# VHH binders against Probable cyclic nucleotide phosphodiesterase syc0937_d, part 19

Target 1, 255 residues: Probable cyclic nucleotide phosphodiesterase syc0937_d, of Synechococcus sp. (p05675)
Amino acid sequence: MVEDFAGDAMTLSIAQITDLHLLVDPQAALRGCVTTPRAAAVFGNLKQRSPDLLLLSGDLSEDGSPASYERLRDWVEELGCPAIAIAGNHDQPERLTEICGRSPFMGEPVYSIQGWRIIALDSYQPKRIDGRLRGDQLDWLDQRLGEDSSPTLLMLHHPPVLIGVTKMDAIGLKDGPEFLEVIAHHQQVRLVLSGHAHQAFIQGRGLTTFLGCPATAMQFDQPELPAGWRSLELEPDGSWRSQIHWVDTDSIHFA
Key: E = the ipSAE of ESMFold2; O = the ipSAE of OpenDDE; V2 = 0.75 times the mean of E and O plus 0.25 times the DockQ between their complexes.

## First folded at step 13 (VHH; framework vhh_nb_b201)

Design z2 (from y3 with Y101F; at its last look DockQ between E and O 0.66; V2 from the best seeds 0.00; counts 0 for: pae E 2.4 > 2, SAP .688 > .668)
Fold by OpenDDE, look of step 13:
Structure z2 (fold): chain B 255 residues (1-255), chain A 119 residues (1-119)
Amino acid sequence: as target 1 above (255 residues)
Amino acid sequence: QVQLQESGGGLVQAGGSLRLSCAASGFKFSNYAMGWYRQAPGKEREFVATIYSGGKTYYADSVKGRFTISRDNAKNTVYLQMNSLKPEDTAVYYCAAGPWFSGFSFNYWGQGTQVTVSS
C-alpha cells in the first residue's frame, strides 16, 4: 500500500540534507567542524525556502545521542514540513526511530506525492561503515516498482554507484550492482538520492540520475566549503530540476 | 529491555482461522514498524506481513487476501489475523520490530509461536 497525498498537479519542492553529524554537545567539533551551528544555519535557510518535503538521507547524528536527535526533531518541527529520514552508518537506528519516528516525520517507506513516488531505503549495517540493502529490500523494491509506473525518486544513504573517489567507493553500497540491476528494469526511476560521500555528484544511467548531496557537516576534500544541501523541483510529468545550495553559518541563525 | 512475545498459535484445521498477537515492550512501539515472519521446517524464514508506524501494510503474495496485520498502539500489540488457513501455512511465526524507515529489516525478534494447519 502506498501513502497518497492529495493535491493539485503542481511542482513539488523538496530539500535534501545529509550527513549532519550532530553531537550531544552543540559546541563540540568533529574534525574541527562544529556541526551544530552548520546544521542550524541550513535549517534557517530552509525555513526561508519553505520546502514541501524534507529528505534526510542519513548520518544525522555522529554519536547517536538522544540530544542530537532531539535537536534535529525540534528543528524539523519548527520548519513545519513533512520529513522522511533514513539512517546512515553513524546513526543509532533505534534511537532515531524513538525520537524521529512520528509527525512531522513520516513513518512509511513509500509515498505518492503530486504524481511522484518516493521510496526510502535502508542501507544501514550494524557496526559497518559501508552499506547494504539488508533483508528482502531488493526484492521488495522490485515488487514496489512493479506496482506503479509513476516517476520515482529513491533515497538511500550509501551511494549505489562508484563516484571515482577510491576511499569513498570502498565504503559505498556493497550490493550496488544488484541494486542497479533491479532499477534497470524499472524506467520510472528518475532519481536516486544518496549521502555519505560528503560531496555533490551527478551520474546518469538511462533515464535514472544519481545525485550525491553535500554534507551539512564538513565536505570531504573540500574543507573550505560551507554547509550544503540540495533542492529538488519535481514536476507531475516526471521532469525535475535540482540545485546545490551553500549556507554561510555566519549569516543565519536558527533557534 | 526490548521484549516481543507472540501468542495465539496452535492447531487448526484447513480452512480455519487463527489470530496471533505480539505484545511489545521496551521501546516506543508507535514509532516502529512491526512485522510477522514464519519459518517452516527445513525452510528459510520468510516474510509474511508488515505494518509501518504510519499504518500502511504489506503482505507476502502467498498470504494476500487471507491474512491481515494490524496494530494497537495503546496496547503495544501487533496482530495477525489468519483466515482460510492451509497446511502450507504451518510454521513457527515470529514477531519482529524495526525502524519505521526500513523496508524489511528488523532489529528485534520474538521467540515465535507454532501454527499447525492440519489437512
Scores: ipSAE 0.162, ipTM 0.612, lowest interface PAE 1.9, mean pLDDT 91
Fold by ESMFold2, look of step 13:
Structure z2 (fold): chain B 255 residues (1-255), chain A 119 residues (1-119)
Amino acid sequence: as target 1 above (255 residues)
Amino acid sequence: QVQLQESGGGLVQAGGSLRLSCAASGFKFSNYAMGWYRQAPGKEREFVATIYSGGKTYYADSVKGRFTISRDNAKNTVYLQMNSLKPEDTAVYYCAAGPWFSGFSFNYWGQGTQVTVSS
């Protein structure tokens, strides 16, 4: 006797990495951190876990060099899963586009997979550290959320909420209140992921959970922590789990 | 040198159609999102349509169902087919190119082509 197994739902496995701060010289240090070996170690972890989707939430390069983006491209190609990338305030968007603007990097900001929508938002501002989404992007987002009530994950570089760290809050998302007003109208927004702050955080607001991801490079809240990354497991019913992973490295540059 | 060159504008009667073209050079066209914006006298530049490198399209509500954006990566050209034109569509139309990951942050802009719709 065979039971009916139509329409099986699958858990969606996501890896988020952020704030890699890659440099042209793979041995170069930033604030005593040799950033390239740390990112490489995280990619080694990701390859063993084989996520369904990679989220790259900005500050992928520190210096915007072609070599740093070529290295990132090669790692993402080797991993072999679709990737959604956005620029952070340190990135050079034109170079990122020229070098990483093709498969497996997605060429669009909305990705529907296994009952969820993943929407990438661009908070980059030329020559600024802080972020802004702007009215036209916020209107676009409102329209996208109004069209489909599927569980939704939003990703942007700059935290859209105050995290309680004065220096980070001063350079966060400047139109965060406008963003929060948009998503308050849409109950399906379950997750909002960000980088920028180089630390983990979790904050709830209504039905939405805001998650900050630690850097693969240096952490600002606890400088002795190693490279970090986030795993997410998303269920078709809108439930989810998240875990922070720390990756020990034997590469330390003392300064 | 990056170049975006619009063509196909002109004067048309309300209810009519026009097709705009934008020829691009100086960058990896297939990697970029392409878009159209417009600006009427005394108004801010406004979004019209975007087509991403993967082919997905988005439209302003005011043009949805009437305008169609498309691209030909072999010719490095993006198009805007404008049907059922209204006097309120009168504007200078600008072609734009931006990063594939950007929602609406465009790095390159054309010089514009005038579209005038008479009552």
Scores: ipSAE 0.493, ipTM 0.777, lowest interface PAE 2.4, mean pLDDT 90
ESMFold2 (binder alone), look of step 13: mean pLDDT 87; pTM 0.887

Design z3 (from y3 with S102H S105T; at its last look DockQ between E and O 0.01; V2 from the best seeds 0.00; counts 0 for: pae O 9.8 > 2, placed apart)
Fold by OpenDDE, look of step 13:
Structure z3 (fold): chain B 255 residues (1-255), chain A 119 residues (1-119)
Amino acid sequence: as target 1 above (255 residues)
Amino acid sequence: QVQLQESGGGLVQAGGSLRLSCAASGFKFSNYAMGWYRQAPGKEREFVATIYSGGKTYYADSVKGRFTISRDNAKNTVYLQMNSLKPEDTAVYYCAAGPWYHGFTFNYWGQGTQVTVSS
């Protein structure tokens, strides 16, 4: 099913957040990182910017607890824009869908928004850290891309490209090569967003740009960096801009 | 610069009422959640109430039904109406603002205002 958002042919403002790693205990820390306050700070920043659409590219929860997803839901509701969420390897997919699968969250995999097509992919594998587009998702994706030539943004948790970090590349999308083969036949794919890597990166192949997003939680190999997120501005003609944002978390108070 | 300034605290008899105010500046008030916390001597700071930008409110169980949090975005002010006050409500009350979740986290804090409830 394709979900169509009504709107004028205007710039689409998107915020991507990823790797929040929320915990059942909002005071708990993951590797010394208080993930809840960091996420709260990011949402505060987002509230000030008022994006048209929020993309959550996985690892939203660390422990898959209902409380972690409910917390996220409440923040998204307060933000007041539609949201698309996918699972990372730390998520509990069924619970994520249950709690974050209805308004303001959108539960469909395909969307048409202001001249762009957005497709959410599931790279989750049970009890695995690495990712794979299981089932017939690659064929499905190929078919979906064959149906519409609009500029397209794909989102999945695991990076489908090697980013040059050995430990991360080892746990990326295992069927990345197959994924790349599919999208190579569809020139309308302009952006491929991913999480999981806990760092920003950019790679280009043809007309497709692969974008990594910093984590809301800790940054790998850069623990001094604060919580981050990515903004995108998508134009109806298929052009786009993107920027990394860092949110000051030093002033966060937690009671 | 972000500023939160509490007012309205004081001495009141048990069963009485007080209304606290917190004047905010230095951020887009209407986009932020506001909250109240309190800290009694020898105790940890505890959540009292929060109000979302959209008006949704949450309360600690200890104050539910007695306290009411509200906001005036035109005045950049959050209020805490405290009714049926008890001696155990005696504390320094702090205003909080910013990104939040259900009274767990805020970015900004006021200096606090003393509330004393006598028996």
Scores: ipSAE 0.006, ipTM 0.246, lowest interface PAE 9.8, mean pLDDT 90
Fold by ESMFold2, look of step 13:
Structure z3 (fold): chain B 255 residues (1-255), chain A 119 residues (1-119)
Amino acid sequence: as target 1 above (255 residues)
Amino acid sequence: QVQLQESGGGLVQAGGSLRLSCAASGFKFSNYAMGWYRQAPGKEREFVATIYSGGKTYYADSVKGRFTISRDNAKNTVYLQMNSLKPEDTAVYYCAAGPWYHGFTFNYWGQGTQVTVSS
């Protein structure tokens, strides 16, 4: 749901990438997908876009290897814009923190920029594929939303809504209903971004729109699709628009 | 080896003050969110305060205005200054460290230090 913009002087440009599934060996494949070249091509796209903010919504590494996180760090540093990263179920949060836990990666879960609040949520569960936010984080979120009515974007790895794909819904956010009850009381929550499902989706609930981002790696709904990523343009009045971008790597020449 | 060593607990009268310290080693301290949690007998462990790598702090409502979390990255130490203590603050206090981007997935925990507030 792209809104018409009129009279705005400034737009917040956001790029979301997710489910990169990087491996220690940059030539290694996962499910027939050589994940590193796909992610690299997406970062090439991002350099041309020059976004104001990069959102990394989890499953950044498949194997949690230091080399995979070092590669990610180097790409994000080269891009030169602030980044917010969260862990997905494949990540190793300690290694992500050790390697990527400094500028330009932001060190707080709440970020105010150009009239919006961006709030990162942690749905990671040790040794599990599915996600959970837990009562203490949900209470924290409710408090944060109650103290500021600015237009708000939430990001978490696991989709908090059922997307109609049985296998993905079985490993989504287990306390999704509790999350939905919290945000139902806060009309300023306009966007909820997620990854995990390796496919695009869109669902509305009241004034809130839930957006799933395709992977830079393989897509589960249409395996022939290339690397994907999402752009967002946000206005101070809470208006927004979004596009999915597909990046074909077949024509890349390696020396 | 990752280590979190709490100190500074003890017995204090209501209305008094106490300062907890947690010395950390074995990880890049400045990259981590640090937190304090507490557990009273027969109750679940509950959040007290978090300080992120960027310095921003959050507090449980029950301690807001009375407790202050701070960190000294040069000494790899996080502190909890507890003022205006109440008997309800009696608990074992645990230091925790977690990913810099969020303070609710804590991977490292200390052994705890007892705080007892007498009425």
Scores: ipSAE 0.404, ipTM 0.743, lowest interface PAE 3.3, mean pLDDT 89
ESMFold2 (binder alone), look of step 13: mean pLDDT 88; pTM 0.893

## First folded at step 14 (VHH; framework vhh_nb_b201)

Design a1 (from v1 with T28K K64Q; at its last look DockQ between E and O 0.02; V2 from the best seeds 0.00; counts 0 for: pae O 11.3 > 2, placed apart)
Fold by ESMFold2, look of step 14:
Order: sequence, then structure tokens, then C-alpha cells
Structure a1 (fold): chain B 255 residues (1-255), chain A 119 residues (1-119)
Amino acid sequence: as target 1 above (255 residues)
Amino acid sequence: QVQLQESGGGLVQAGGSLRLSCAASGFKFSNYAMGWYRQAPGKEREFVATIYSGGKTYYADSVQGRFTISRDNAKNTVYLQMNSLKPEDTAVYYCAAGPRWSGFSFNYWGQGTQVTVSS
């Protein structure tokens, strides 16, 4: 495979949203949070921002209902930018695949864009809350990273590191140590994005930074916080900036 | 109902070739990643090849350069062309379908087709 080179790449603008927990009934609440209006408000923000790439890092639907995925599909199609979606532990992967199965949703786990590689990883386990990447996916990842030295962003649903929240750490990525061993061999891995924890976090390990994204739904660390999402600006030289955005649905309405 | 039906297995001498086919029905074939796995007697099922909805392919190291996976979305069929076969390739070969973002979390499996490589 011919490597992509950053000579012609522009600054890459990425939006990450996660843990939308959409329900069939758009007025239904989960843990006191009416999740659909919160996600809708975030999509309103994204339209104004016009990102180059949307990352949907799992738990997109709470109940796996067709209606919840159809709603997500329609929002993403209206944005029109390429989107990479992975399943979280609450999702129904077959429904997600069937309903969100066309452009702009990407159909491949490796995406080269503007001097970077974006690699989506599948940590979903049927009928389990915790995650696992498994040996064959880890071998595959090692091979992908060995063939291209471009700055690389990895995305998975379950945090591969302990985040200091007992309940979340108990249901995180079970083969996180194996994952960390793989990426330790590859200095080009600059970013690892995750959801699941319903809170922002940042952790460094070598040249790699691990970023947790707050939910569009409820936040577990500070329940009064509104919907959250993350923006990233990636430069061809491998440098990056990140910001968390909060979108208050209680006082702001769609135009 | 979702169905995956493999065909094309059989007996072949070492160095020979076989082409496996897998006809799929009951789901939006073009949205899915398709793959081949194999299981030899007394061993765990192992990955052979994956082809994504966008056409990208990935192979296990043991078959790289000898096997080719392809798909025909109009016929809802995935193929595995197996060249330069070795006795170590003897196994039941399974067709699988899974989410478009991963070829490692397969929800649908075929019944398998036997490939036997003699000598």
C-alpha cells in the first residue's frame, strides 16, 4: 500500500459525538434525561460548524429501535459530511448497519483524509456491557499500523485505559492492556478517542493522547451539565487541538 | 430469514485451486462486510479474509498472496479464490456477514463447505 503524505493536506476539522442513547419515543427519558432533544441540539451546532468528518463513537441508540436509528440517519444525511459510526454496548449492530448503511456513512474501518489515518475499532460484545477487541482484530490493527506511518487517530467505544470512575472502569475495555501493547510499537498513533464513560477525560501515554468525549445525553460525572461534544483540529504535521462544547437545550431552540 | 449458503468445496491435490462461493439472502448485502473463516479438526475457527462494503480486502498472513476474496453485489455473492493450496488449508470454510465497520464481529454464519487438500 502507498502511504498518504501530508504535503497537500489541509487542517482537518472533526466532530466527535457519542452516547446519544436515542429512544423510539423522542420525548422518552433515560435517567431523567430526555435524550433526543439533546442530540438534536448538538446536530444544530454541528451544522453551524460544518466539520470535515463526523465520528459517532457508539451507544447511538438506547433501545436499538428502527425509529431511533432512522432519526440518527436523517440527521447525519442532512449534515452531508463523511461519517464513521461504531456500535456501543447499547446498540443493535444489525439495525445500525441496515438503517445507516449508505453515504455519507463510511463502509470501511480505515479512512485516509488530509494527511491522517482514521481507524475505527469494534469493541462491541453481544449481550455484554463491557468491551473487547480480540486477538484477530488486534493483529489486524498492528498490521495496519505497520504499513503506514501517517499521523493516526483510533476510535473505539470502550475506553482502553482506566479513567478513575469505578463503575465505568469495571465495564471498560477488557483487553485494554493488549491494545496498549500493540499501539506502543507505533509512534504515529497520536489520538485514541472513546465514549462510554459519559464524561470528558484526557490521559497521555508516550506520544499518544487518550480522549474521552462527554455524552450528548446525561453526564455521569456532573449530572447538571448539558449535552456535550468534541471538536478536533488536526494538522498535517500530526499536531492537533481539541475542545469540548456544551449545548444547553433548556434555553436554546432550533431556528 | 437470513441465509448464507456456501458452495465450491471439494477434494484437490496440493498446488491446485478451488473457488468457493457464498450466496446471501435476507439482509441488505451491499451494507455488510463479508468474510471467510475456516476450522480444521481440533482447532479453533480462524480468520481467512474479509471484504468490506466499499471493496477493501484484508487477509490472514497464512493466505496472503494465495487467496483472493471478492464480491458481486448484484448477485449477493461473495467468493474466495484459493490458489496454490497446501495440506494445511484443509478445513471447513465458513462464509460470514457482519457490520460494515468491522470484519471481526460477525452475526451471520453459513453452514460451511469442506475443503480437503491431499498430499
Scores: ipSAE 0.277, ipTM 0.683, lowest interface PAE 4.5, mean pLDDT 89
Fold by OpenDDE, look of step 14:
Structure a1 (fold): chain B 255 residues (1-255), chain A 119 residues (1-119)
Amino acid sequence: as target 1 above (255 residues)
Amino acid sequence: QVQLQESGGGLVQAGGSLRLSCAASGFKFSNYAMGWYRQAPGKEREFVATIYSGGKTYYADSVQGRFTISRDNAKNTVYLQMNSLKPEDTAVYYCAAGPRWSGFSFNYWGQGTQVTVSS
């Protein structure tokens, strides 16, 4: 029997959260921002939305403590959807992998989902704030993109484009130009998601859209804004929609 | 070792029917979501249909009402019944598999089978 449904029934719903900066002490503040309650509020909001996939685009922990990652794991388990997590410059990658490296976390860098490919990239550099796709990742990416022409979403922590903020651009992806050169030869790359910037932005290069995401922690451009996250709706035909969501603890209703 | 082997492709006239099969091995079939994708020359690979481990099905708009995905867990096989075929359905059809907990996520792919629909 053929199930008749609208196009939206095939939509892949994705939630991106980034720059949680969780601390060992859930009551501790980073620059006056109590990061744990803010992140918790976002997860509360996500439960109401029931995304199909959660993307965690780095700086999940501020101090790299086991407790911070365990807290995140518990939240993700409670949310009940698969998750892909990558490291930011504040993370401890080995501990992140240890605690958030198996179900419901997806440990592979490449997945095919409803006509899309999702590729997670690692821009982490030890003891550095800025990012770089270390090793042969650019060649690896080029090869992966050459193997499959499906609409593709890439995720990395550091923005590979200049966002027009000098201090942020100075600590972005250092091999951004090289990255852009690689993806310029692959028209299937539709979305490039990043964190690190603690603000939303949108840029376009051909068929590729670069999206920044607000932090669950503090926002850099507008510190008065609450915790934020990004929703994505990906269609099997390669079309997509996206929206920024702001979460105020005073306005959250849990079902 | 995980294996997905497609069969049933071929040449058919417009308005005709084909039934594709994908034989799976190397994993617990009943715990996996199965899917079909297709890629025409010069075009991107596109989603066709998927069936969850629990039997729920989804279809691309372009094939809705014409194609039916089904599975036989006893035979470790997923099928794609294609009716009312059109020239634009011409493509290499790929079988895909992914863990049930990942829903529409597929980790394994077949080599593909050619489907050609003539006018």
Scores: ipSAE 0.005, ipTM 0.238, lowest interface PAE 11.3, mean pLDDT 90
ESMFold2 (binder alone), look of step 14: mean pLDDT 88; pTM 0.898

Design a2 (from z2 with A33S G98S; at its last look DockQ between E and O 0.02; V2 from the best seeds 0.00; counts 0 for: sugar tag NYS H31, pae O 5.6 > 2, SAP .722 > .668, placed apart)
Fold by OpenDDE, look of step 14:
Structure a2 (fold): chain B 255 residues (1-255), chain A 119 residues (1-119)
Amino acid sequence: as target 1 above (255 residues)
Amino acid sequence: QVQLQESGGGLVQAGGSLRLSCAASGFKFSNYSMGWYRQAPGKEREFVATIYSGGKTYYADSVKGRFTISRDNAKNTVYLQMNSLKPEDTAVYYCAASPWFSGFSFNYWGQGTQVTVSS
């Protein structure tokens, strides 16, 4: 039996990485971008910073191969912190769960962490690029948010807001408006993290901030930019800070 | 990679003492709560003692007053001083590492060290 005790009041350090698009061949390129070394560089940088929690917001694999997920698992194990991973439209969800469904990966959709709640959502649709919260997931979310008023961070792959890029907005979360309607009734939602867009963005609506994250793979609007990731610092009082980080392949560090 | 290595286990007579050590690597030790669990043959793994990143300690009722958990952050090591040992304390003792926020809902585990208390 695992015992549950109250932890110390500390700042929670979170790293978000997204859109790794790992391939079976670590030397293979996606649209001219060798994705594996870029992701590796980011993990090297993360190792130096020692985040408390890693959030992986989808498109972890490009081809859904076991090797791609195993490589990711190995990196996360080396990093030495818990991770929450969700699927993007390029992922194979069953294989992702099989390979990345146990320690150090955390497999539950809801967590309570020192005054915060973290909820992972699934916007994956089979054989589709765009996203949707399938089934009764919106009702489920509404119910979960009704149970606890703690500051809440939501994570999903597809952006639920329009970011002003036509091609990306066309393949975002299709039930975004419905999602926004749900969270509008729950002011404790402070952060909504997403991937898929391969770029950073910030939007505010009420007390909720929507954050996009650069990819470890290519950036869509600024292809000259290197691999990126987002840091978050969550305070027990519900305040938070965030920053974008850029990492070159030459910045790889080993423990 | 995350590693937890227990040591200090062995055979001891009832009333005797042992000191267990757990050497940790592969994570920021100071940001983790550390703990000891034990599993006797045919029984479930049970909580023994924990020490949080801030230094707070908790003990199972069965070991309270006899066992003391401590940590040395400079050495990335957690200890379990076991005094007044009883045959009922015979078990494999496991070191656990849990992020400060987890409250041991999530753990890294060592391989365990055998403690045998003879009557």
Scores: ipSAE 0.020, ipTM 0.371, lowest interface PAE 5.6, mean pLDDT 91
Fold by ESMFold2, look of step 14:
Structure a2 (fold): chain B 255 residues (1-255), chain A 119 residues (1-119)
Amino acid sequence: as target 1 above (255 residues)
Amino acid sequence: QVQLQESGGGLVQAGGSLRLSCAASGFKFSNYSMGWYRQAPGKEREFVATIYSGGKTYYADSVKGRFTISRDNAKNTVYLQMNSLKPEDTAVYYCAASPWFSGFSFNYWGQGTQVTVSS
């Protein structure tokens, strides 16, 4: 049915993965977690779901090694969908840029697709665990939001809100209040996605929903949980739905 | 080792034009966002313009319509064409390089070049 295809063609399918903590040695463990097989299993899951856009919200490598970024690049290239990547506090931005600085990775912070805007923000601070957007980026964001009222999803590594976990809140986004002041003037901001906390969370403020994504690596709130990732389905009218997916390292059984 | 070499600064009368150049080496230039910042004595460093690896440009409000950033990936060079210069444009101008996804987390900076606009 033509009407059915037209309706389905308007829905934007997004996958968010975060905090992969890849290491140069794919069999190395971090806090008892062998991070590379967990991330690989998530990519197997993503291939079956065929998202329209992949969001990589930071801490992609634990050690910043070229080999870890080359593995990520190869997985994203095999998946074949456009990807937007940002750096987390563990990443080495120069190597991420050198190795993942081309298609299908987007080289632009603002991406318009199927009635939505996706804006990537950089909260990375050299040699620091916590994040900061800074005044120049916040002014830039305000300008971008003032130019276009389309439903908007923002992505940054560090949560811009307090999540009620003392250790995580101490190393979150230091200029979170300034960020919140900016987006309060822009009702079209429907979603703000983050990583860093290695756990799911949800917090609403007006029409804006803040979503924390669990790690593909270890989870800090429930260490027994496996790799996690988030799916989003966005509609042109600004409505959306989201699910957290948990993936065993040996998942995906074909007939 | 990354190097950013600025040139083209100097004295110019108000209403005049200057073109700044920044030659880059030591990284894959086409993968990086390049930017210009400026700092007047006693003031904070101020964003001027960014050009992303894909070519998209962004400008501070104070320079929109007067300044143009561009890049030549074959020559590893970024330019800032400054027209209709005003005394308030007087500053040291810095070339910067950052990861392609940001345009604001600059890891590499040039030494700066002085631009002085006389009334």
Scores: ipSAE 0.224, ipTM 0.634, lowest interface PAE 4.6, mean pLDDT 88
ESMFold2 (binder alone), look of step 14: mean pLDDT 87; pTM 0.890

